# VH-VL binders against Netrin-A (NetA): the designs that were tried, part 30

Target 1, 267 residues: Netrin-A (NetA), of Drosophila melanogaster (Fruit fly) (q24567r46to312)
Amino acid sequence: EPRACIPDFVNAAYDAPVVASSTCGSSGAQRYCEYQDHERSCHTCDMTDPLRSFPARSLTDLNNSNNVTCWRSEPVTGSGDNVTLTLSLGKKFELTYVILQLCPHAPRPDSMVIYKSTDHGLSWQPFQFFSSQCRRLFGRPARQSTGRHNEHEARCSDVTRPLVSRIAFSTLEGRPSSRDLDSSPVLQDWVTATDIRVVFHRLQRPDPQALLSLEAGGATDLASGKYSVPLANGPAGNNIEANLGGDVATSGSGLHYAISDFSVGGR
Key: E = the ipSAE of ESMFold2; O = the ipSAE of OpenDDE; V2 = 0.75 times the mean of E and O plus 0.25 times the DockQ between their complexes.

## First folded at step 12 (VH-VL; framework fv_iluzanebart)

Design X3 (from W3 with heavy chain S28R, light chain W94Y; at its last look DockQ between E and O 0.73; V2 from the best seeds 0.74)
Fold by OpenDDE, look of step 15:
Structure X3 (fold): chain C 267 residues (1-267), chain A 121 residues (1-121), chain B 107 residues (1-107)
Amino acid sequence: as target 1 above (267 residues)
Amino acid sequence: EVQLVQSGAEVKKPGESLKISCKGSGYRFTSYWIGWVRQMPGKGLEWMGIIYPGDSETRYSPSFQGQVTISADKSISTAYLQWSSLKASDTAMYFCARLDTYSWGSGFDYWGQGTLVTVSS
Amino acid sequence: EIVMTQSPATLSVSPGERATLSCRASQSVSSNLAWFQQKPGQAPRLLIYGASTRATGIPARFSGSGSGTEFTLTISSLQPEDFAVYYCQQYSSYPRTFGQGTKVDIK
């Protein structure tokens, strides 16, 4: 019997095209800030300068621990659109994991959604939700029991715990039929995708100590605790009420999204 | 710069075969859908179908299913629209267009200049 | 298929005046609606997608509104270059379908 050569699992994202809705320095020189040990370090990004550019191609290039390349979004403003990364796999894969490696000293996302497409971006469905406030932002419980009847539905998890430099989504984890994927058409369909889209909605609140050191923003901005970008457009009509406190605090802080690696395991 | 360049005008007789082309440049041709739109003389736009050049997945309008063939050659960044047997009613302007799926809206953001096909006895 | 109906067929407007074009869908298309402009002898140009989002390079005088089955394209102050045929298109279901077009001409 011709043993169906089960294709080896590969990083399907390697050298795959990725489009970012926002890139630092795309409209000219911009200021971005990093945070380390309660110290802020600010730099300038410029797409016209290769040494100061953070293009989206950095997400799917060859990872080198000695030379970490990063994509950086424009600084997040309270009134801005959600930042989106769209990865095109070029063909259908059965996905096992999606991983975002954060850049060193980059602000951490608080809330984001991973979408998948099975038709090369013609339609999108939620694949995984991440938030410290799953119920409030997405109307989903943070710990949903998964049975066979709902194992093809997106879940919500807290990205803030544990504090790791990686955001990982295992597509099969906690799915009852994962033990026998080959016998579950429903679960196979669930993990099948041609494209992945990451939508960043909100950054984690900076450490208050770091904010104090920056003399940045009035007391009112500290109270909101989280930087949310309103959901402008998305398949999920969920009006995420971005209680963005005052516009002023986010422009001065240089807060942004920064990802060094976008990896996708699949076959 | 993103460009779609279509083949030149065609004058044919009923019963003849025809294949017209649309060449994309300035972008990753394999990562965007290409569509074909018909416009009969003095009439509106008609969605014919789309193709994803990366894997040649194709979707047709029911009205054009079996009437035309949409194909692509990714090696030369070219999409095709072909007829096996032309009819006088196929006389029209034919546009190719790129579909932007990286925004939440799937709009035809770039268009070819059009190819006029005239079928007359 | 979803039928798209545009009205009026012809809209005569003076330069500098507001133009309002309507597009109706036979069933709900949510916000999956685009507007195109076509000038004589030219290819269509994308104006609006997602019912209300302007395409890149489109002047602010163009705006789209609506959801479900009723949609409107508004040109706040008609410029000489805006005299053209306008088409709406739904992309909620297959096949994708266009309206029959509205011709905007000079009054």
Scores: ipSAE 0.846, ipTM 0.917, lowest interface PAE 0.6, mean pLDDT 88
Fold by ESMFold2, look of step 12:
Structure X3 (fold): chain C 267 residues (1-267), chain A 121 residues (1-121), chain B 107 residues (1-107)
Amino acid sequence: as target 1 above (267 residues)
Amino acid sequence: EVQLVQSGAEVKKPGESLKISCKGSGYRFTSYWIGWVRQMPGKGLEWMGIIYPGDSETRYSPSFQGQVTISADKSISTAYLQWSSLKASDTAMYFCARLDTYSWGSGFDYWGQGTLVTVSS
Amino acid sequence: EIVMTQSPATLSVSPGERATLSCRASQSVSSNLAWFQQKPGQAPRLLIYGASTRATGIPARFSGSGSGTEFTLTISSLQPEDFAVYYCQQYSSYPRTFGQGTKVDIK
């Protein structure tokens, strides 16, 4: 008995072209920082050094538990342009999900928008908004469903819990005609895309208590004069490194976007 | 290094056919629109149309719809502009250009060197 | 179809001086506007896109401003290599259209 050849859903983003508007180390060595459990850890990125490189190719390549690959943006400065990721699917797909997996210990996004294109990037429409401040930043209520009149509208989701390592959008959830997709031209058009663009607007800031704890520890020891070894770059040419920084509270805090996987379910 | 290399200058007579080429290298050819722009002698730039080589989707300016054919062969990373019957008024410089749709504000970021087409009786 | 009108047609400027070029759209194009430079016998070069964003490798003396229907390209200190024809182009709607050009000549 012959069966119709209906393609199963696949990760349409696997090995697809992706372009980031910002990549850490692209204009020279830069410092980026991660914040976990009141602890700051800073490192160096440099696109000229393959061991310190975090290119956009990492978003759609093969990931495994021993070789997690990351894309990292340049540290954000507040006044700079929003960071974007643009993914070409290569053809029209009917999409069921878009998922971004955060890198381990990465600073967490607070506000972002997913856009889609049906004309290979010539024009874009909102697909999903995410924010802890949906109404303030995007003029939209945080909600999970639509009526039949508005099934083609992008919604805004509140993504506030710090333990969530994935940002996920289900294209059909909460849309009444999703039960009969084959009979809904509106939803068939809604799920169709050739490209996906993610625009990051805001990062979550580090826990204020972690910042306060960091400031308290080092000053007491320095005041006592117990260190016989000069702090870094002492006048006598000692190369011993000292590791007490004050950069946590500045605009150069090292906060950046870091994503290990950009997955798109489609057929 | 992104490059668009066009075929050489052509001298033709009215009524002849012509196909000029634009070969892209240094990037994934199938993932960017390629556009064609005409510049008549002493005149400005005119957008003719674009093609997405990945699936051959094409869009023409209304002024050029039916007047030329835009095509691509992705196996050799080449886009084409074609006339079935040239007119003297087709005498112009023709440029191909890559459209960057990965930036938020799309623009033609890389251009071919141009192909001069001269049609004279 | 959106008509793009550039002014002046020709601008005579001495090296080191400021040049200001105008571009007007017949309908709003938001910020979907690009500026190109073309020297004789050469292909156009992208200078500005998104009305105000410099393309890669474009010197800081080139700046763009405007939105909606009125746009300006400014060259803050004209260099000898900047004498060329400049075109604006809208990409807000189909078909994409160019202005007629402004020639910047040595005074």
Scores: ipSAE 0.654, ipTM 0.831, lowest interface PAE 1.6, mean pLDDT 81
ESMFold2 (binder alone), look of step 12: mean pLDDT 90; pTM 0.914
OpenDDE, look of step 12: ipSAE 0.806; ipTM 0.894
ESMFold2, look of step 13: ipSAE 0.608; ipTM 0.811
ESMFold2 (binder alone), look of step 13: mean pLDDT 90; pTM 0.912
OpenDDE, look of step 13: ipSAE 0.822; ipTM 0.902
ESMFold2, look of step 15: ipSAE 0.642; ipTM 0.823
ESMFold2 (binder alone), look of step 15: mean pLDDT 90; pTM 0.911

Design X4 (from W5 with heavy chain G54S; at its last look DockQ between E and O 0.52; V2 from the best seeds 0.55)
Fold by ESMFold2, look of step 12:
Structure X4 (fold): chain C 267 residues (1-267), chain A 121 residues (1-121), chain B 107 residues (1-107)
Amino acid sequence: as target 1 above (267 residues)
Amino acid sequence: EVQLVQSGAEVKKPGESLKISCKGSGYRFTSYWIGWVRQMPGKGLEWMGIIYPSDSDTRYSPSFQGQVTISADKSISTAYLQWSSLKASDTAMYFCARLDTYSWGSGFDYWGQGTLVTVSS
Amino acid sequence: EIVMTQSPATLSVSPGERATLSCRASQSVSSNLAWFQQKPGQAPRLLIYGASTRATGIPARFSGSGSGTEFTLTISSLQPEDFAVYYCQQYSSWPYTFGQGTKVDIK
């Protein structure tokens, strides 16, 4: 008869600390380029100029349709570490969603992983995978449902042709015990987090020395963003980090990640 | 500028209590683990424990569990290491350090200057 | 608890020469290894984390390598200010542990 009071879910990311591994213009003025309707448009970012700055604070601040604020990474290159966003919630929350809103005209990343921590960043586990190549990159089929025995496992969404401007993860969708969360210690643990980390995976030519280190180093190295995932055949089209052959493939030069909102529903 | 400033050297007798401090500034104190390291005279470094000030999540190394208390007062950005009854074997240099879990890896990137604790009769 | 063993205990090297320090873990720590420098009367200074990544402000002459159980710190051209004790530390699992240290004496 008496139902436990269900606290309202809030955006636990609002005004929370967030750190990006890469921000456009943080080391001086940089060029970045966008493609919109068959036109290339290039601009300058510079963190010392308020009119051209795109800081990580924009991910968790107040936004509206008349004043959209953006974080922008440095332009993606064929070398270096993956771009990451790390969000500290400050305490344990039970999470219902993680949402990344793309900036206007921003290209959709092809591959990314959301990780969570329950120990304030000391260790990380996969929470959700997104990729056009779930099986190849992450060893997971693209699927939406699970049984009771694996409802605590990260799934992969096969990003083939989404036309929406956001990337959304519902923590409980397709998990049978979500109907009675109070009676499922496994699923309660599944939704609990103190931190969220998003790793954007760059698709590039194989780097033999980095691959050797990764294969010897273990899974937690991927959560740090130190290594790109190897790819023999990359996606084509308008996705960021498209795998382009040849020395004259400059259409991807100057592309970057651009996110206007990093939202986390929690209680 | 990130700084960790520890309280001054202490000279104590066995059986006395002691609480030494580590004050953080130039960063968001509640969003980083703070740890304590002991260095006995002429010896190496050993981790005692770590605390996350936002919610006081505290982890002790097994040999220090029950031997000291690690705490924090987030209103004044200060972490503490405390003994209820000092022993002569507690004579050592004690350092605090901040753990960065946000960068391209984890690292204890900023350290306090150290607090020398001498326990003798 | 993961035991970290460093060798040699003491290393005497002339300025300008290469110094090589070893660190071995009792079980795999992946790449969760840091190197610290400590001079007499001072706090440790982070040199390397993630086995091979230099910390902010660390000169390029310091480099780290290795993964799993065996790690190396290399100082490619030893400077007079590099006289110190060097510690490796694993942070793969709590409790975090240090090696016993390698003292680098400058000839």
Scores: ipSAE 0.613, ipTM 0.834, lowest interface PAE 1.9, mean pLDDT 82
Fold by OpenDDE, look of step 12:
Structure X4 (fold): chain C 267 residues (1-267), chain A 121 residues (1-121), chain B 107 residues (1-107)
Amino acid sequence: as target 1 above (267 residues)
Amino acid sequence: EVQLVQSGAEVKKPGESLKISCKGSGYRFTSYWIGWVRQMPGKGLEWMGIIYPSDSDTRYSPSFQGQVTISADKSISTAYLQWSSLKASDTAMYFCARLDTYSWGSGFDYWGQGTLVTVSS
Amino acid sequence: EIVMTQSPATLSVSPGERATLSCRASQSVSSNLAWFQQKPGQAPRLLIYGASTRATGIPARFSGSGSGTEFTLTISSLQPEDFAVYYCQQYSSWPYTFGQGTKVDIK
């Protein structure tokens, strides 16, 4: 029997093109701030200076723990400035995970949505919701059991877990048909994508972030099952555009989104 | 700078085959949809089809399905529109256009200069 | 397919006046609506995408509004170079479709 060559799982995002809607220093020198040990440290970004630039290509470059490269958004100045990262895989993959590694000492997202496309960006579907306020922002419960009838729907989980240096989305976790993916066309369709889009809606408050950064020791290994995404079943309305009114409290502090690695596991 | 450069004007007879081209430059050709639009003389714009050069995913408008073939050669960043047998009714201006899907709703942001195809007996 | 209907077919306006163009979709296209300008012998030029976002290099006098099925392109003060045909286009669902166009001419 021809052993169906099960393609090896790869990081499908490696060296893949990423477009960011916002990049620090794109409009000239800008101020961004980091938080460490309850102290704020502010720096200048400038895209014309390689030493002070944080381009989107940093998201899918070769990861080096000794030389962390980061993408940084422009500082968030007001409510409603969504920042978007779009990754094109170039072909269809069956995705197993989506991971965003946060830059050290960077502000942490509070609310974000991962979208997927199966048609190279012609259409987009919510893939996973993240928020400390899932019901309020997205109309979805933070914890909902997933059955076979809704295993192809996006869930909402809280990203404000302590010690999280990564935002991880396991595409199969908690889905009943995950054990037999090859026999579930519905689940196969669910995990299939050509493109991934991350939309950042809101940042966490700086003070809690500083505390979490101090405690963030261990790399959450998705393979080890150490990171579980709570299952949330949202109402059937798939297109809830969360008009996330930006909290005035976060504006002007040099808060920004910063990601060091955008990885996507797939075959 | 992003540019789409189309092949030159064509004068053909009914029944002849034709292949026109659109070459992209200044961007990653394989990562953007590229499409063809027909504009008959004095008429509006009509989408014919689109292709994603990376994997040649091709979509046709129903009116053009089976009437034309859209293809791409990613090695030379070129998209093609071809007819096996031209009709007089194929006389039109043909535009290629790039679709940007990286931003919400970016749309077809760059266009070729157009290729005039004249089919007459 | 989604049918796009533009009105009026022809709009005669004087230089310096406001021009308002309408586009209606047969079904909701959300904000996946673009406006194009086309001058004789030229390719269409993208003016507005996402119903309300100006493309790069487009003057501020051009603005788009609307969502769902009703859309409007507004030229706040018509300039001599603005006399052209304007098309709306939905890209919410394939096949993408254009309106029949509105010709803006000089009064």
Scores: ipSAE 0.492, ipTM 0.768, lowest interface PAE 1.1, mean pLDDT 87
ESMFold2 (binder alone), look of step 12: mean pLDDT 91; pTM 0.933

Design X5 (from W5 with heavy chain S31T; at its last look DockQ between E and O 0.56; V2 from the best seeds 0.00; counts 0 for: pae E 2.8 > 2)
Fold by ESMFold2, look of step 12:
Structure X5 (fold): chain C 267 residues (1-267), chain A 121 residues (1-121), chain B 107 residues (1-107)
Amino acid sequence: as target 1 above (267 residues)
Amino acid sequence: EVQLVQSGAEVKKPGESLKISCKGSGYRFTTYWIGWVRQMPGKGLEWMGIIYPGDSDTRYSPSFQGQVTISADKSISTAYLQWSSLKASDTAMYFCARLDTYSWGSGFDYWGQGTLVTVSS
Amino acid sequence: EIVMTQSPATLSVSPGERATLSCRASQSVSSNLAWFQQKPGQAPRLLIYGASTRATGIPARFSGSGSGTEFTLTISSLQPEDFAVYYCQQYSSWPYTFGQGTKVDIK
């Protein structure tokens, strides 16, 4: 089979500094839970113990299939800030992709935003939205037709389509001038970034059988698909779930964000 | 522990050159902006400029553009503020500060101890 | 550039009492406002960022509020160590600018 020609690029995120707004065990030992095949298993995280720590540097370190390293957030609650990851690339890159690899058995994010900066974090703009409710949460259709006038705009993707363990954003896909990037100042600016920030708003609902196992504490909240914390800064500096009405708590479920790799293709 | 250590006090004559320094430690120096602030005797604070040491991206406040040079040597984690010809009106305390952009718009969280520059004949 | 105006220029307040400091921006800075404390012979110390979020290690008696163009810093029960000059700063757009300062002094 013939290979398609691809642009020269590197993983600009490899060994790059990354800061998480929340890391499991940062304020002492905590419990977190994973849900797979109708079973819940809970474990302890503690940043003072190297064998039970899940630091942000795991997102950009060397991974292999025999020893997957993970960053894990603190368990989500109905109160507090949204969970964020901020990655500094160190210089301007033209980006071709941003990929987040989920840890084994991790619940999939439902609603999240990727932001970029071109000024080393002084200012930020939306790069990609993901949600099962793109219109309601972000005011954008799930898949947006683009002409040459809209090539520089962030779009929203429905995360429920792929059932795979990674979340991927291709910066140029579906943009008419992408075939001749060298002659498009608009798209050259669009793909340029110095930093990437990911904001997680909401987790997908766990498997229905796992919900039955959780009923002792907060199962109805999980059934509604509300597993988020509010955003402290950036667009809508509050909990997305608050826009849906009422105070809803997710404490006790042990659900959390868990990412094993944060990759950024650039040149 | 994050720390910014500035060079010592300077006493100069008008027309002389000067380069003062700010050494950062306890963090990755190349991925945080460093800024310089002037405080004239008995007066408030004013931003002079900022630099991103990783690629030397430098921004000046308009009143200081062309009046000073801000630079960095990332191999020794040091930022600099430089005058080619000092004036008596340059007599002031000068601070460096680190900008934390990872907390989404948090401001200048760590400051140097200050460098007093006195320019008199 | 965005001009930041603080009032009053000085406050005379007894220990244990409340101090309220005002900061006005010439155009909206949203919530991109910080407050700093500076004691004589010392560097500024970050107190508040994001208009209302206390920096790490800042006592709960300090609180900030406001958005857009009008902001306040409140010190609910002044301690002897709180007598200092306080500056607001916008970081909405470069160049970043400080207010002219409010001196809080012992009555």
Scores: ipSAE 0.513, ipTM 0.795, lowest interface PAE 2.8, mean pLDDT 82
Fold by OpenDDE, look of step 12:
Structure X5 (fold): chain C 267 residues (1-267), chain A 121 residues (1-121), chain B 107 residues (1-107)
Amino acid sequence: as target 1 above (267 residues)
Amino acid sequence: EVQLVQSGAEVKKPGESLKISCKGSGYRFTTYWIGWVRQMPGKGLEWMGIIYPGDSDTRYSPSFQGQVTISADKSISTAYLQWSSLKASDTAMYFCARLDTYSWGSGFDYWGQGTLVTVSS
Amino acid sequence: EIVMTQSPATLSVSPGERATLSCRASQSVSSNLAWFQQKPGQAPRLLIYGASTRATGIPARFSGSGSGTEFTLTISSLQPEDFAVYYCQQYSSWPYTFGQGTKVDIK
C-alpha cells in the first residue's frame, strides 16, 4: 500500500515574505519605549540605521536566542490605526499553529485578530480572535463550547494571561474532529491557508505588562497541549471590521507592537 | 522600483496565434497576483483573468474562459497572455497589472504600459 | 458577476471646480473598491483603493468615500491634468469588474 508520505510538519513561515503596515523608524527617527521592572526605557528607531532598525523580515528569519531580532511598529498614536502583519506562505498548508513571539520588554497586545486566506489574499476570513474583552470588542464570548457544528469557526480568547511571552493559536485544539482530521473535510478546509494576516487592535497597559514580563520564562510548547485556547463562538457574522479605536490612555507613551518571531506550523 | 514591462505592439491576421508577455521587476514576482485587462478601441476596461505565479493558480473571467490562456514563468518573472486563433474582435490594448494583497484593499497598484494588438485581414 | 455603474457618463467641469463622480455596485463590495484615472494612450493609474485610501503619490485633492454599494470620487479642485476618464473597480469578488467610466472634460 503506497504509504501516503505524510508531509512533515514544518515552520511554513520560515523565510516567507511578511509585510507590515507599520515599521518603527520608517518615516524618520522615532521614539519607542520598553517596560521592565516598572521602569520605562525609551530608545530611538531609524530604518536608515541597521543598528536601530526593526524590519518585518525579522519576523521570519532564523531564530537565535542569543541574538533576538525584532520587528517593531511605529509608536501607537491615539488615532486608533490598526497595525497589520501579512504573511504569505506561497502555497496551501494545513495549519496546526500560529505563534507570535513577543519581543522582550515590549508592550503586549490586548486585542488582535488572526485572519487567513485560502486564495493568496484575494479573500480573508477570521481565524482567531484575541481580546481581554471578547464580547465587547468582537461580539464573541471568551468561552464558548465548540461542537462539530461550529468547529470551523473562529474563537475568541484572552491574551492577558499571566506570563504570556508568546501568543499561540492552536488551530486544532478543542475541536472535536481534530483527532481524525483526515476524515473531516470541513475541518481540513478550515485549517487550510495560503496566507495569514494579523491585525493588532489594542495594546495592554504598560504597568501590568512589566510585571508579567519578569515571570515569562517558559516556552509553552503548543505541541504538548499546555496552551488551551478558550473556545468562543462569535455570532455567525462575516468580516468583523472592528475599527477598535485605541484607548487614548495608551497613546503618547511610545507604546508599540513588537514581535520577534512569526511562526506557522503546517504541512 | 516595481515595474511591469509588456511586450511590443503586435499586428496579426485572423487565425494566427499570439503570445504577449508582461515582465515584473522590483518585487517578489511569485507572491503577487498578476492580471490581464482588455481595452477595446474607445471602450472601457475588462478583466480577463489573473494568475498567481507561485503556484500558477489561474482565474478567468467568464467571458474569457476558453478564449485565452494565461500563464506565468516564475523563473523569469514573466506572465503571458496567449491566443490560439486570433479574431478581428481581439483588436485591443492589453494591460497587465499587479495585485497587492498584503494590505487591506490595496488593489491593483502597478500596471504595464500596455500592448496593442491589431488583428486585420 | 457584480455590475458596476458609474454616473454621469460625462462630467463637464471648469478648472478649479469640484468634481463628484459616482459609482454603484449591484451588490455589496464592502470597501473593496478602487478608482483609476486613465488618460489617452496611457495605462490606468490607481488613485484610490479600499474605497477611501489614496495611492502613493496621489494628490490630496482626490478623495474617495463610500461603502457597500455606493461610492464617490471627489476632486476638490480640478486641475488641467485631471481631465481624463475615471473608472471604479470592485475587487471584492471574482470576476473583478469595472464601471463603464466617467469622462471628465473641460467645460
Scores: ipSAE 0.796, ipTM 0.893, lowest interface PAE 0.6, mean pLDDT 88
ESMFold2 (binder alone), look of step 12: mean pLDDT 91; pTM 0.927

